VHH binders against Abasic site processing protein HMCES (HMCES). Designs and how they scored, part 28

Target 1, 269 residues: Abasic site processing protein HMCES (HMCES), of Homo sapiens (Human) (q96fz2)
Amino acid sequence: CGRTSCHLPRDVLTRACAYQDRRGQQRLPEWRDPDKYCPSYNKSPQSNSPVLLSRLHFEKDADSSERIIAPMRWGLVPSWFKESDPSKLQFNTTNCRSDTVMEKRSFKVPLGKGRRCVVLADGFYEWQRCQGTNQRQPYFIYFPQIKTEKSGSIGAADSPENWEKVWDNWRLLTMAGIFDCWEPPEGGDVLYSYTIITVDSCKGLSDIHHRMPAILDGEEAVSKWLDFGEVSTQEALKLIHPTENITFHAVSSVVNNSRNNTPECLAPV
Below, E stands for the ipSAE of ESMFold2; O stands for the ipSAE of OpenDDE; V2 stands for 0.75 times the mean of E and O plus 0.25 times the DockQ between their complexes.

## First folded at step 15 (VHH; framework vhh_ozoralizumab_d1)

Design z3 (from v5 with F101I; at its last look DockQ between E and O 0.74; V2 from the best seeds 0.00; counts 0 for: pae E 4.1 > 2)
Fold by ESMFold2, look of step 15:
Structure z3 (fold): chain B 269 residues (1-269), chain A 121 residues (1-121)
Amino acid sequence: as target 1 above (269 residues)
Amino acid sequence: EVQLVESGGGLVQPGGSLRLSCAASGFTFSRYWMYWVRQAPGKGLEWVSEISTSGGSTKYPDSVKGRFTISRDNAKNTLYLQMNSLRPEDTAVYYCARGWIDSSLGYEDYRGQGTLVTVSS
């Protein structure tokens, strides 16, 4: 199931994405289409979420280590799709299994063109099936956060000031994605859309769900995945594996309804 | 319209050198990994070299490593292959290629018309 939180105001999100280019200079990613960013605690497939991608996708002779941030549609629409309405896709492109990515035309073609992106989120949700009931226990899953005055914990946020401190230094979840560019047959703007690559879950998550997103842990992994100009597809795919560097907590069923967009969606219970 | 035009082939003695050029047009050259491939008489297509978009990464099979050097000039939209210490078995039509090549299977989407290199005495 695909559900994430990506709720930070655009300027806070942008600062959380500070990075070093190949010359070692600290930079912020440059936005494309910032008005399409729709922050929410409860993002579903077909919604727009921000991704990182190489500047070289947009600019002749750009340094491929420089990053653009742009909202893209969750649910990859292949460039070869012939109908005018993306909702008519006959197959689910919310996720792409790593073990079959080179067997599926929808994914191998854009991947071979270097269309790699990093999908950003506060974290993602997953539902654990509970024995003896039809109820499912949702969990919010995210990178471990450093314990400093600025980072706090989600459970400690009891005022607007403390909430701000929790999120000011939040380490965003960075997931490996593939994107494609679709030109509607009736004309109009090119649609950018992405899929999230999945892998078998790590030991720590296996009791919650058997799959997890392919997480890019650290700047080296993020840089290599993004840099299609200098990192081949074959080398990039070596970055795709489960990680144990992940934490989680149970959340209330408020998140079950995708229309609920409140901090309670990710609050510990 | 994508065009790849090779030049610089010819007849050379064993031990000699040649430099091949490939003029690219109809696409944004600096966004693509580029390749040289060759086809010897009566043989299949053989990968010869690979270069990243900026030229920062290159790769060669053992058969040419140390003798051939791939390079590119993105300002001139030109790909090069410097071939040194040529051997009779290097005789082939050499093609400039655009695309993606996997070590297990070559995937290219455009190839030029080729330039003939003949190494004989």
Scores: ipSAE 0.232, ipTM 0.646, lowest interface PAE 4.1, mean pLDDT 88
Fold by OpenDDE, look of step 15:
Structure z3 (fold): chain B 269 residues (1-269), chain A 121 residues (1-121)
Amino acid sequence: as target 1 above (269 residues)
Amino acid sequence: EVQLVESGGGLVQPGGSLRLSCAASGFTFSRYWMYWVRQAPGKGLEWVSEISTSGGSTKYPDSVKGRFTISRDNAKNTLYLQMNSLRPEDTAVYYCARGWIDSSLGYEDYRGQGTLVTVSS
């Protein structure tokens, strides 16, 4: 996964992340560093995206089932990194393969510390290789959405009003991530950064791409992944597998340029 | 600096009981899973108990299940191991450890100096 969409307004995003804590109380996640949230239809590595994480990471003795939402840098910067510039990392940390997560120190160490997060997105993009050509067809991949009587397919939103309605009830994609905290050698703010865990693609997606993000489907899966206080690493890792509960449609080549940030990026062609 | 200091070890007869304690300092104790591990003479390190951050979840290997009980007091930054029905094969140095321990996947970043438990008639 090298490209996502996360374009919802902050308030809409927050409401979409409503959850029940372990006591059954309905809650909204509290924001940390909300000003760092930059909505975009075209998110690339090194950009900031919102993630969910346990409140216990920030507050002593907090209920670990409570959630915080925070923008973090895509591309995990290990805590042990000693260079002043994260871009000098010589290895790719955009993704973490599920089968080698425990073999890589950069991922194993933060995972062992309970630094699990849920990366939020409207969906993610993948490019299908066309046989015989160097051309690649991009696809937007996301959770199936509940058809509200009035909300046609994303493609049928003929009116701005209908489009807004569609996104007000959009089910966000919830991807399993690992984050770390890096303190710059020269001082300054602690950098929070994440990697997305990837797995082999499900059957439905296999023709488009052979790898997919580890998607946490449902509130229980999300809760267990986040709750590092009461769910062990071993138990959490059982949640990491391909899911068939996805849909996709072809999009235009507009998304190929990471500078393009318009609704056209995820619109069906 | 992170510190783990074990206490409570000693000589006990078979069938006897001991309670081990581990005093933690230098880190936020309540944010970490805690473990007891042991090393018998001439043997490797063996996991003997796991406890979640709040103490709501515990796990034991079959070798000590039903006999050992792990607990914690986060307000006191202390980990405990109640050992009942002790056997000669339980003779080992017992360590308090921070991290997560699994025979195949385990990660440990800190371990105490240990306390010796000797079970002998």
Scores: ipSAE 0.578, ipTM 0.821, lowest interface PAE 0.9, mean pLDDT 91
ESMFold2 (binder alone), look of step 15: mean pLDDT 83; pTM 0.846

Design z4 (from x3 with D102N S103P; at its last look DockQ between E and O 0.74; V2 from the best seeds 0.00; counts 0 for: pae E 8.5 > 2)
Fold by ESMFold2, look of step 15:
Structure z4 (fold): chain B 269 residues (1-269), chain A 120 residues (1-120)
Amino acid sequence: as target 1 above (269 residues)
Amino acid sequence: EVQLVESGGGLVQPGGSLRLSCAASGFTFSRYWMYWVRQAPGKGLEWVSEISTSGGSTKYPDSVKGRFTISRDNAKNTLYLQMNSLRPEDTAVYYCARGWFNPLGYEDYRGQGTLVTVSS
């Protein structure tokens, strides 16, 4: 997974992230660095995207079931990185394979510190290699969405009013991530950055690509992944597996150019 | 600098009890899962117990379950291991450790240890 859509305005995104703490109280996540949120239909590595993480990462003795939402850089920069420019990393940290996560220093160290996050998106894009040609067919992949009587699928929206109804109750894709905190040697703010954990693709996606992000399906999985205070690393890793609860449709090659930030990127073809 | 300082070890007869302490400094203790591990003479490291950040979740291997109790005091930055009904096979150097346990070793921090000897 190397491309996502995360286009909702901040207030809509925040409401979509409503959750229940361990005491059963309904809450919204508290924002950190909201000015770094850059909505787009076409997010790529090195851009910022919002993630959820436990409040305990920021406050001594906080309730670890409480959630913070913050934009982080896609492409984990390890806390031990010595160069002043993160683009000089000698290895790709956009994704982290689940089968080797405990073997890679860049991922096992922050994971051992409980630095688990949930990466938010409308959905992600994946390119299918087509037989007999060098062309690749992009797909937009996302959670199945509940259709209302007056709204519909993405392809049914033919007016600004109907388009807003598609996204009013959009179920955000929730992917398992690991983050780290890097202090630039030349000074400046601490850089928060993340990687997305990947697994073998489910049967439904196997014709598109052999890997998929590790999707956390439902509030129990999201809560357990985030709650590093009460859920051990060993228990959290049991949440990392493929899911069949996913849907997709083919999209235009407009999405191929990461500079295209338009609804056409995810529109069905 | 991260420091973990174990204390409370000593010589005990079989059936006796000891309470180990681990004083933590140089990090935010309340954000870390804590562990006790031990190493018997000539053997590898063995996991002995784990405790969540709040102390709400604890786990033990069958070899010590029911005899050992891990606890923590986040206000004092201290980890404890209450060891009851001690047996000669519990003889080992006991270490407190922060973060997750890796069977190939620790990538995070482990203290210098405290020796527990159980013999007559």
Scores: ipSAE 0.012, ipTM 0.528, lowest interface PAE 8.5, mean pLDDT 87
Fold by OpenDDE, look of step 15:
Order: C-alpha cells, then structure tokens, then sequence
Structure z4 (fold): chain B 269 residues (1-269), chain A 120 residues (1-120)
C-alpha cells in the first residue's frame, strides 16, 4: 500500500470513529495534535495521516480500551535512529510484511512495546498491471458501504448535498499499523510515525494486486488490536489476515500524481 | 535504566510453596505485559506465566497450571509468582521478564534471576 485517501473534515472523521469502551459507554476519540491533520484524497508516504491508538500510551493507568486519534507520519522511524533527518532512513518502512514482522527489529521492538495503531482511510489505491502494456490501471479499494435509499453509486451523487451525505456516513477503512516514537538527537518534538502491516491479497483483489493492507474488520478486531494492555502481541497477531470484505472500482489516472488532491482521485471512471 | 530484580528463591521440599517477587524500575511498569520464565540446569528458557498490564488476564503452560499464580502490584512496580505444590522438576533459575511472549520467544529485558531448588 503506497497511497490512501483520507479527506473527511476533522469533525466528520471523529464521529466516524465513535466507539464503545469496556464499560459500554459511547465515546469519541480525543485528538492529539489536531492541527497536524491534513485532509487529502491522495495521501502518500511521509505525509501525516490520522491513526487510532490506546490512551494508555499517553496516560499512566488509563483504560487501555479508550482511544486517541492522532496524525502520525507515514513511514515508521525507529526510536533508535540517530540521524537528525528522518528522510535519511535507508530502508523502506512504509509497509511491514506480516510474515516477517517479528524478524525485523524496526517493527518487532515497537510491536513488543504494544505500539499498535489503526490507520484510518477512506480507502487505499492499487495499480493493476495491464498485460502487454506498461500501463497501470488504478483502483480505489474500500469497505462496502451501506446503501442508503438515496445514495446511488459514489459517482451518482447528482448534488453536492448528496455527496456530503454519503461521506457523513462513510465507513472508514481500518488498517493494522505499528507505530514508534522517535526523539530527534538535537532535541525538539517527539515524532510519531507508523507502518502499515501488509498481507497476501484476498481472492477478490488478487487480480489487481498480490498484496493488501491487513484490514481490521469490525469493532472487535479494532478494539483488540488497539488494546495492548489486555490483548497480548500473540493474540493481536491472530487478527492479521486477508479479508474478502472489500470492494473496489477503477479510477482515473489523476491519482497517479501525488500532488493531485481532488475528488476526481477516487471517482469511478 | 530498566531494571528487574528477582527475590524469594531458595530451597524447599517437594510439595512446598514459595513466593517470588520482582522489583521493576526505570520504565512505566503498568504499560507492560510481564512474564516469569525459568531455566533448569542443562535446559533452555521456559515460559511459566504471563500477566496483562492491569492483571486482568493471566496465562500458564500446562506444566505449572493450577500450581502457580502470577500477580502484580502496579502501584509498587512489583511482579509476583506464587508457587504451590512444588516438584523437583520445578528446580530452576526463575527470571522476571518484560516483552516476553511464547512461542515467538520475544524478550527485551530480564532480571538476574533467583534460584529455586526443590529437593527432599
């Protein structure tokens, strides 16, 4: 996964992340660093994206089932990194393969510390290789959405009002991530960064791409992944597998340019 | 600096009981799963107990299930292992560990250990 969409306004995104704590109380996640949230239809590595994580990471003795939402840098910067510039990291940390997560120090160590997060997106993009050509067809991949009586296909929103309604009820894609905290050697703010765990693609997606993000489907999966206090690493890793509960549609080549940030990126062609 | 200091080991007769303690320092104890592991003479490390951050979840291998009880006091930064009905095969150095999980065998810190000897 090298491109995502996360364009919802902050308030809409927050509401979409409503959850129940262990006590069954309905809650909204509290924001950390809300000013770092930058909505975009075209999110690339090194950009900031919102993630969910357990409150216990920030507050001593907090209920580990409580959630915080925070923008983090896409591309994990290990805590042991000693260079002053994160861009000087010589290995790719955009993704973490599920089969080798425990073999790589950059991922194993933070995972062992319980640094699990849920990366939020409208969906992610993948490119299908066309046989015989160097051309690649991009696809937008996301959770199936509940058809509201008035919500035609994402493309059929005849009015701006209908489009807004569609996104107000949009089910966000929830991807399993690992994050780490890096302290710059010269001082400054702690950098929070994440990697997305990837798995072999499900059957439905296999013709488009051979790999997909580990998607946490449902509140239980999300809760267990986040709750590092009460769910062990071993148990959490059982949640990492392909899911068939996805849909996709072809999009225009507009998304190919990472600078393009318009609704056309995810619109059906 | 992260420190784990075990205590409470000693010589005990078969069928006897011991309580081990582990004093933790240098990290936020309440944010970590904690473990007891042991190493018998000539054998590898064996996982013997795990406990969640709040103590709400515990797990044991079959070898010690029903005999050993892990607990923690987060206010005191202390981990405990109550060992009952001890057997000669329980003879080992017992270690308090952070970041351990089986069968993956991950561990980031371990104490110096305390010796438990079960003998008639």
Amino acid sequence: as target 1 above (269 residues)
Amino acid sequence: EVQLVESGGGLVQPGGSLRLSCAASGFTFSRYWMYWVRQAPGKGLEWVSEISTSGGSTKYPDSVKGRFTISRDNAKNTLYLQMNSLRPEDTAVYYCARGWFNPLGYEDYRGQGTLVTVSS
Scores: ipSAE 0.283, ipTM 0.687, lowest interface PAE 1.5, mean pLDDT 90
ESMFold2 (binder alone), look of step 15: mean pLDDT 84; pTM 0.857

Design z5 (from x3 with E107M Y109V; at its last look DockQ between E and O 0.71; V2 from the best seeds 0.00; counts 0 for: pae E 5.1 > 2)
Fold by ESMFold2, look of step 15:
Structure z5 (fold): chain B 269 residues (1-269), chain A 120 residues (1-120)
Amino acid sequence: as target 1 above (269 residues)
Amino acid sequence: EVQLVESGGGLVQPGGSLRLSCAASGFTFSRYWMYWVRQAPGKGLEWVSEISTSGGSTKYPDSVKGRFTISRDNAKNTLYLQMNSLRPEDTAVYYCARGWFDSLGYMDVRGQGTLVTVSS
């Protein structure tokens, strides 16, 4: 997974992230660096996207079930990286394979510190290789949505106001991630960055691509992945598996160019 | 400087009890899962117990379950291991550790250890 859509206005995104803490209290996640949120239909590695993480990462003695939402850089920069420019990383940290996560220092070190996050998106894009041509067919992949005539029905929108109704109550895709905190050696602000954990594709997606992001399906899974204070690394890793609860549709090649940021990127063809 | 200092080891008769302590400094103790691991003479490291940040969740391998109890006091930055019904095979250097889980993987930091000898 190397491309996502996360286009909702900040206030709509925040309300879509409503949750219950361990005590059953209804809450919204608290933002950090909200001005760095850059919504787009076409997010690529090295861009910032919002993630959820436990409040315990920021506050001594905080309830670890409480959530912070913050933009982080896609492409994990390990805390031990010594060069001053993250573009000089010699290896790709956009994704982290679940079957080798405990063998790679870039991922196991932050994971051992409880640096688990939930990566938020409208959905993600994947390109299907066609056997008879060099052409690739992009698909937009997302959680099944509860659909009425306009809500959740991307292809049915015929006006700007109907487009807004498509995204009413949109269920955000929630992907398992690992983050790290890098202090530039020459000084400056700490860089928060993440990788998306990947697994073998479910049967429904296997004709499109052989890997998929590890999707956390439901509030129990999201809560357990985030709560590093009460859920051990070993227990959290049991949440990492394929899911069949996913849907998709073909999209036009507009999305191929990451500079294209329009609703056409995810529109059905 | 992150430090873990174990104490409470010693010589004990089979069937006896010991309580180990680990004093932590140089980090926010309440944000970390904590672990006890041990190393018997001539053997590799063996995981002995784990405890969540608040102390609400604990876990043990079958070799010590029911005999050993891990606990923590976050106000005093101290980790404990109560060892009961000790056997000669429990003889080992015992370490407290940060960033260790029940499979051998990355270990962020551990102490110098405290020796427990179980013999007549």
Scores: ipSAE 0.152, ipTM 0.616, lowest interface PAE 5.1, mean pLDDT 88
Fold by OpenDDE, look of step 15:
Structure z5 (fold): chain B 269 residues (1-269), chain A 120 residues (1-120)
Amino acid sequence: as target 1 above (269 residues)
Amino acid sequence: EVQLVESGGGLVQPGGSLRLSCAASGFTFSRYWMYWVRQAPGKGLEWVSEISTSGGSTKYPDSVKGRFTISRDNAKNTLYLQMNSLRPEDTAVYYCARGWFDSLGYMDVRGQGTLVTVSS
């Protein structure tokens, strides 16, 4: 996964992340660094995206089932990195393969510390290689959405008003991530960054791409992944597998340019 | 500095009981899964108990299940191991360890240990 969409306004995004704590109380995640949230239809590595994480990461003795939402840098910068510039990291940390997560120090160590997060997106993009050509067709991949009588298909949103309604009830994609905290050698703010765990693609997606993000489907999966206080690493890793509960449609080549940030990126062609 | 200090070991007869304690310092104790491990003479390190951050989840190997009970007091930064129905094969140095993996042995800090001897 090298491209995502996360374009919802902050308030809409927050509401979409409503959850029940272990006591059954309805809650909204509290924001950390809300000013770093930058909505975009075209999110690339090194950009900031919102992730969910346990409150226990920030507060001593906090209920580990409580959630915080925070923008983090895509591309994990390990805590042991000693260079002043994160861009000098010589290995790719955009994704973490599920089968080798425990073999790589950059992922194993933070995972062991319970630094699990849920990366939020409208969906992600993948490119299908066309047979016989060097051309690639991009696809937008996301959770199936519940058609409310009033919400036309993304393709049928004839009016701006209908489009807003669709996104107000949009089910966000919840991807399993690992994050780390890096302190710059020269001082300054702690950098929070994440990697997305990847798995072999489900059957439905296999023709498009052979790998997909580990998607946490449902509140239980999300809760267990986040709750590092009560769910062990070993138990959490059982949640990492391909899911068939995914849909997709072809999009235009507009998304190919990472500078393009318009609704056309995820619109069906 | 992160420290774990075990206590409560000693000599006990078969069928007897002991309670081990581990005092933690230098870190936020309540944020970490905690473990008891043991090493018998001439044997490798053996995992004997696991407890979650709140104490809501505990796990034991079959060798000690039903006999040992792990608990914690986060307010006191203390880990406990109640050992009942002790057997000669339980003779070992017992260590308190900080970690995050059940039975996988991923532990980053371990105490100096306390000796438990079960003998008639």
Scores: ipSAE 0.309, ipTM 0.688, lowest interface PAE 1.6, mean pLDDT 90
ESMFold2 (binder alone), look of step 15: mean pLDDT 86; pTM 0.876

Design z6 (from v5 with E50G K59Y; at its last look DockQ between E and O 0.81; V2 from the best seeds 0.00; counts 0 for: pae E 9.4 > 2)
Fold by OpenDDE, look of step 15:
Structure z6 (fold): chain B 269 residues (1-269), chain A 121 residues (1-121)
Amino acid sequence: as target 1 above (269 residues)
Amino acid sequence: EVQLVESGGGLVQPGGSLRLSCAASGFTFSRYWMYWVRQAPGKGLEWVSGISTSGGSTYYPDSVKGRFTISRDNAKNTLYLQMNSLRPEDTAVYYCARGWFDSSLGYEDYRGQGTLVTVSS
């Protein structure tokens, strides 16, 4: 996964992240550093995206089932990194393969510290290789959305009003991530950054791409992944597998340029 | 500085009981899984118990299951191990450790100095 969409307004995004804590109380996640949230239809590595994480990471004696939402840098910067510039990392940390997560120090250590997060997105993009050509067809991949009587397919939103309605009730993609905290050697603010865990693609997606993000489907999966205080690493890792509960449609080549940030990026062609 | 200080070890007869304590300082105790490990003479480290951050979940290997009970008091920054029905094979130095419990891949970043438990007739 090298490109995502996360364009919802902050308030809409927050509401979409409503949840029940372990006591059954309905809650909204509290924001940390809300000003760092930059909505975009075209998110690339090194950009900031919102993630969910347990409140216990920030607050002493907090209920570990409570959630915080925070923008973090895509591309995990390990805490042990000693260079002043994160771009000097010699290895790619955009993704973490599920099968080698425990073999790589950069991922194993933060995971072992309970630094699990849920990366939020409208969906993610993937490119299908066309046989015999150097051309790649991009696809937007996301959770199936509940068809409200009035909301046609994403493609049928003929009016701006209908488009807004679609996004007001959009089910966000919830991807399993690992985050770390990096303190710059020269001082300054702590950098929070994340990697997305990837797995082999499900059957439905296999023709498009052989790898997919580890998607946490449902509140239980999300809760268990986040709750590092009560759910062990071993138990959490059981949640990491391909899911068939996805849909996709072809999009235009507009998304190929990471600078393009318009609704056309995820519009069906 | 992170500190873990074990206490409560000693000599006990087979079938006897001991309660170990571990006083934690220098970190937010309630954010960490805690566990006990032991090292018998001439043997490697063995995990004997783990506990979640709130104490809601506890884990034991078969070797001590039903005999040992791990607990914690987050308000007091203290970890406990109640050991009942002690056997000679339980003789070891017992360590309190901070980390994250994994039955196969235990992660610890700090361990105390240990307390000696000797089970002998």
Scores: ipSAE 0.585, ipTM 0.820, lowest interface PAE 0.9, mean pLDDT 91
Fold by ESMFold2, look of step 15:
Structure z6 (fold): chain B 269 residues (1-269), chain A 121 residues (1-121)
Amino acid sequence: as target 1 above (269 residues)
Amino acid sequence: EVQLVESGGGLVQPGGSLRLSCAASGFTFSRYWMYWVRQAPGKGLEWVSGISTSGGSTYYPDSVKGRFTISRDNAKNTLYLQMNSLRPEDTAVYYCARGWFDSSLGYEDYRGQGTLVTVSS
């Protein structure tokens, strides 16, 4: 996974992240650095995207089940990185393979500090290799969405207003991530950055690509992954597996150019 | 500067009890999992117990389960190990450790100086 859509306005995104804390109370995550949120239908590595993480990372004695939402750089920059320019990292940290996460220093160290996050997106893109050609067919891949049934009336045409209501109730894709905090050697703000954990693709996606992001399907999985205060690394890693609860549709090649930020990027063809 | 200072070790007869303490400073204690690790004479390090950041989850190997109880007081930055029904094989230097539970050979990023527990008649 190297391309996502995360285009919702901040208030819509925040409402989609409603959750229950350990006491069962309904809450919204609290933002950090909201001005760094850059919505787009076409997010690529090195861009900022919102992630969820435990409040305990920021506040002494906080309830570890409470959530913060913050934009972070896609492409984990390890805390030990010594160059002044993160783009000079010689290793691709866009993704982290689940089967080697405890063997790679770039991922093992932050994971052991409880630096688990949930990466948010509308869904992700993947390119299918077509037999006998070098041409690739992009797909948009996302959670199945619950449809409100209003299709038998005289005004049942699918309008732009109805499409906007779909996004108001969109179930965000929730991917397991690891983050780290890098202090630039010449000073400046601490850089928060993340990687997306990947697994072998499920049966439904295997014809598209052999890898998929580790998807956290449901509130219990999300809560356990985030709660580094109460859920050990070993228990958390049991949440990392493929899921079949996924759907997709083909999209046009407009998405191929990462500078194209339009609804056409994810529109069915 | 991170510091972990263990205390409470000593000589005890089989069947006896001891309570170990570990005073922590130089870091935000409440944000870390804490552990007890021991090293018997002539042996390698052995994980003995682990506790989550709030104390809500605790972990023990079968060799000590039911006899040892880990606890923490985040207001006092102190980790404890209550050891009951002690046996001669529990003789070891006990270390307070900061880190994560990890079934590989490396599950600590800082360890104290240790306190000696001797169980002998």
Scores: ipSAE 0.011, ipTM 0.437, lowest interface PAE 9.4, mean pLDDT 86
ESMFold2 (binder alone), look of step 15: mean pLDDT 83; pTM 0.849

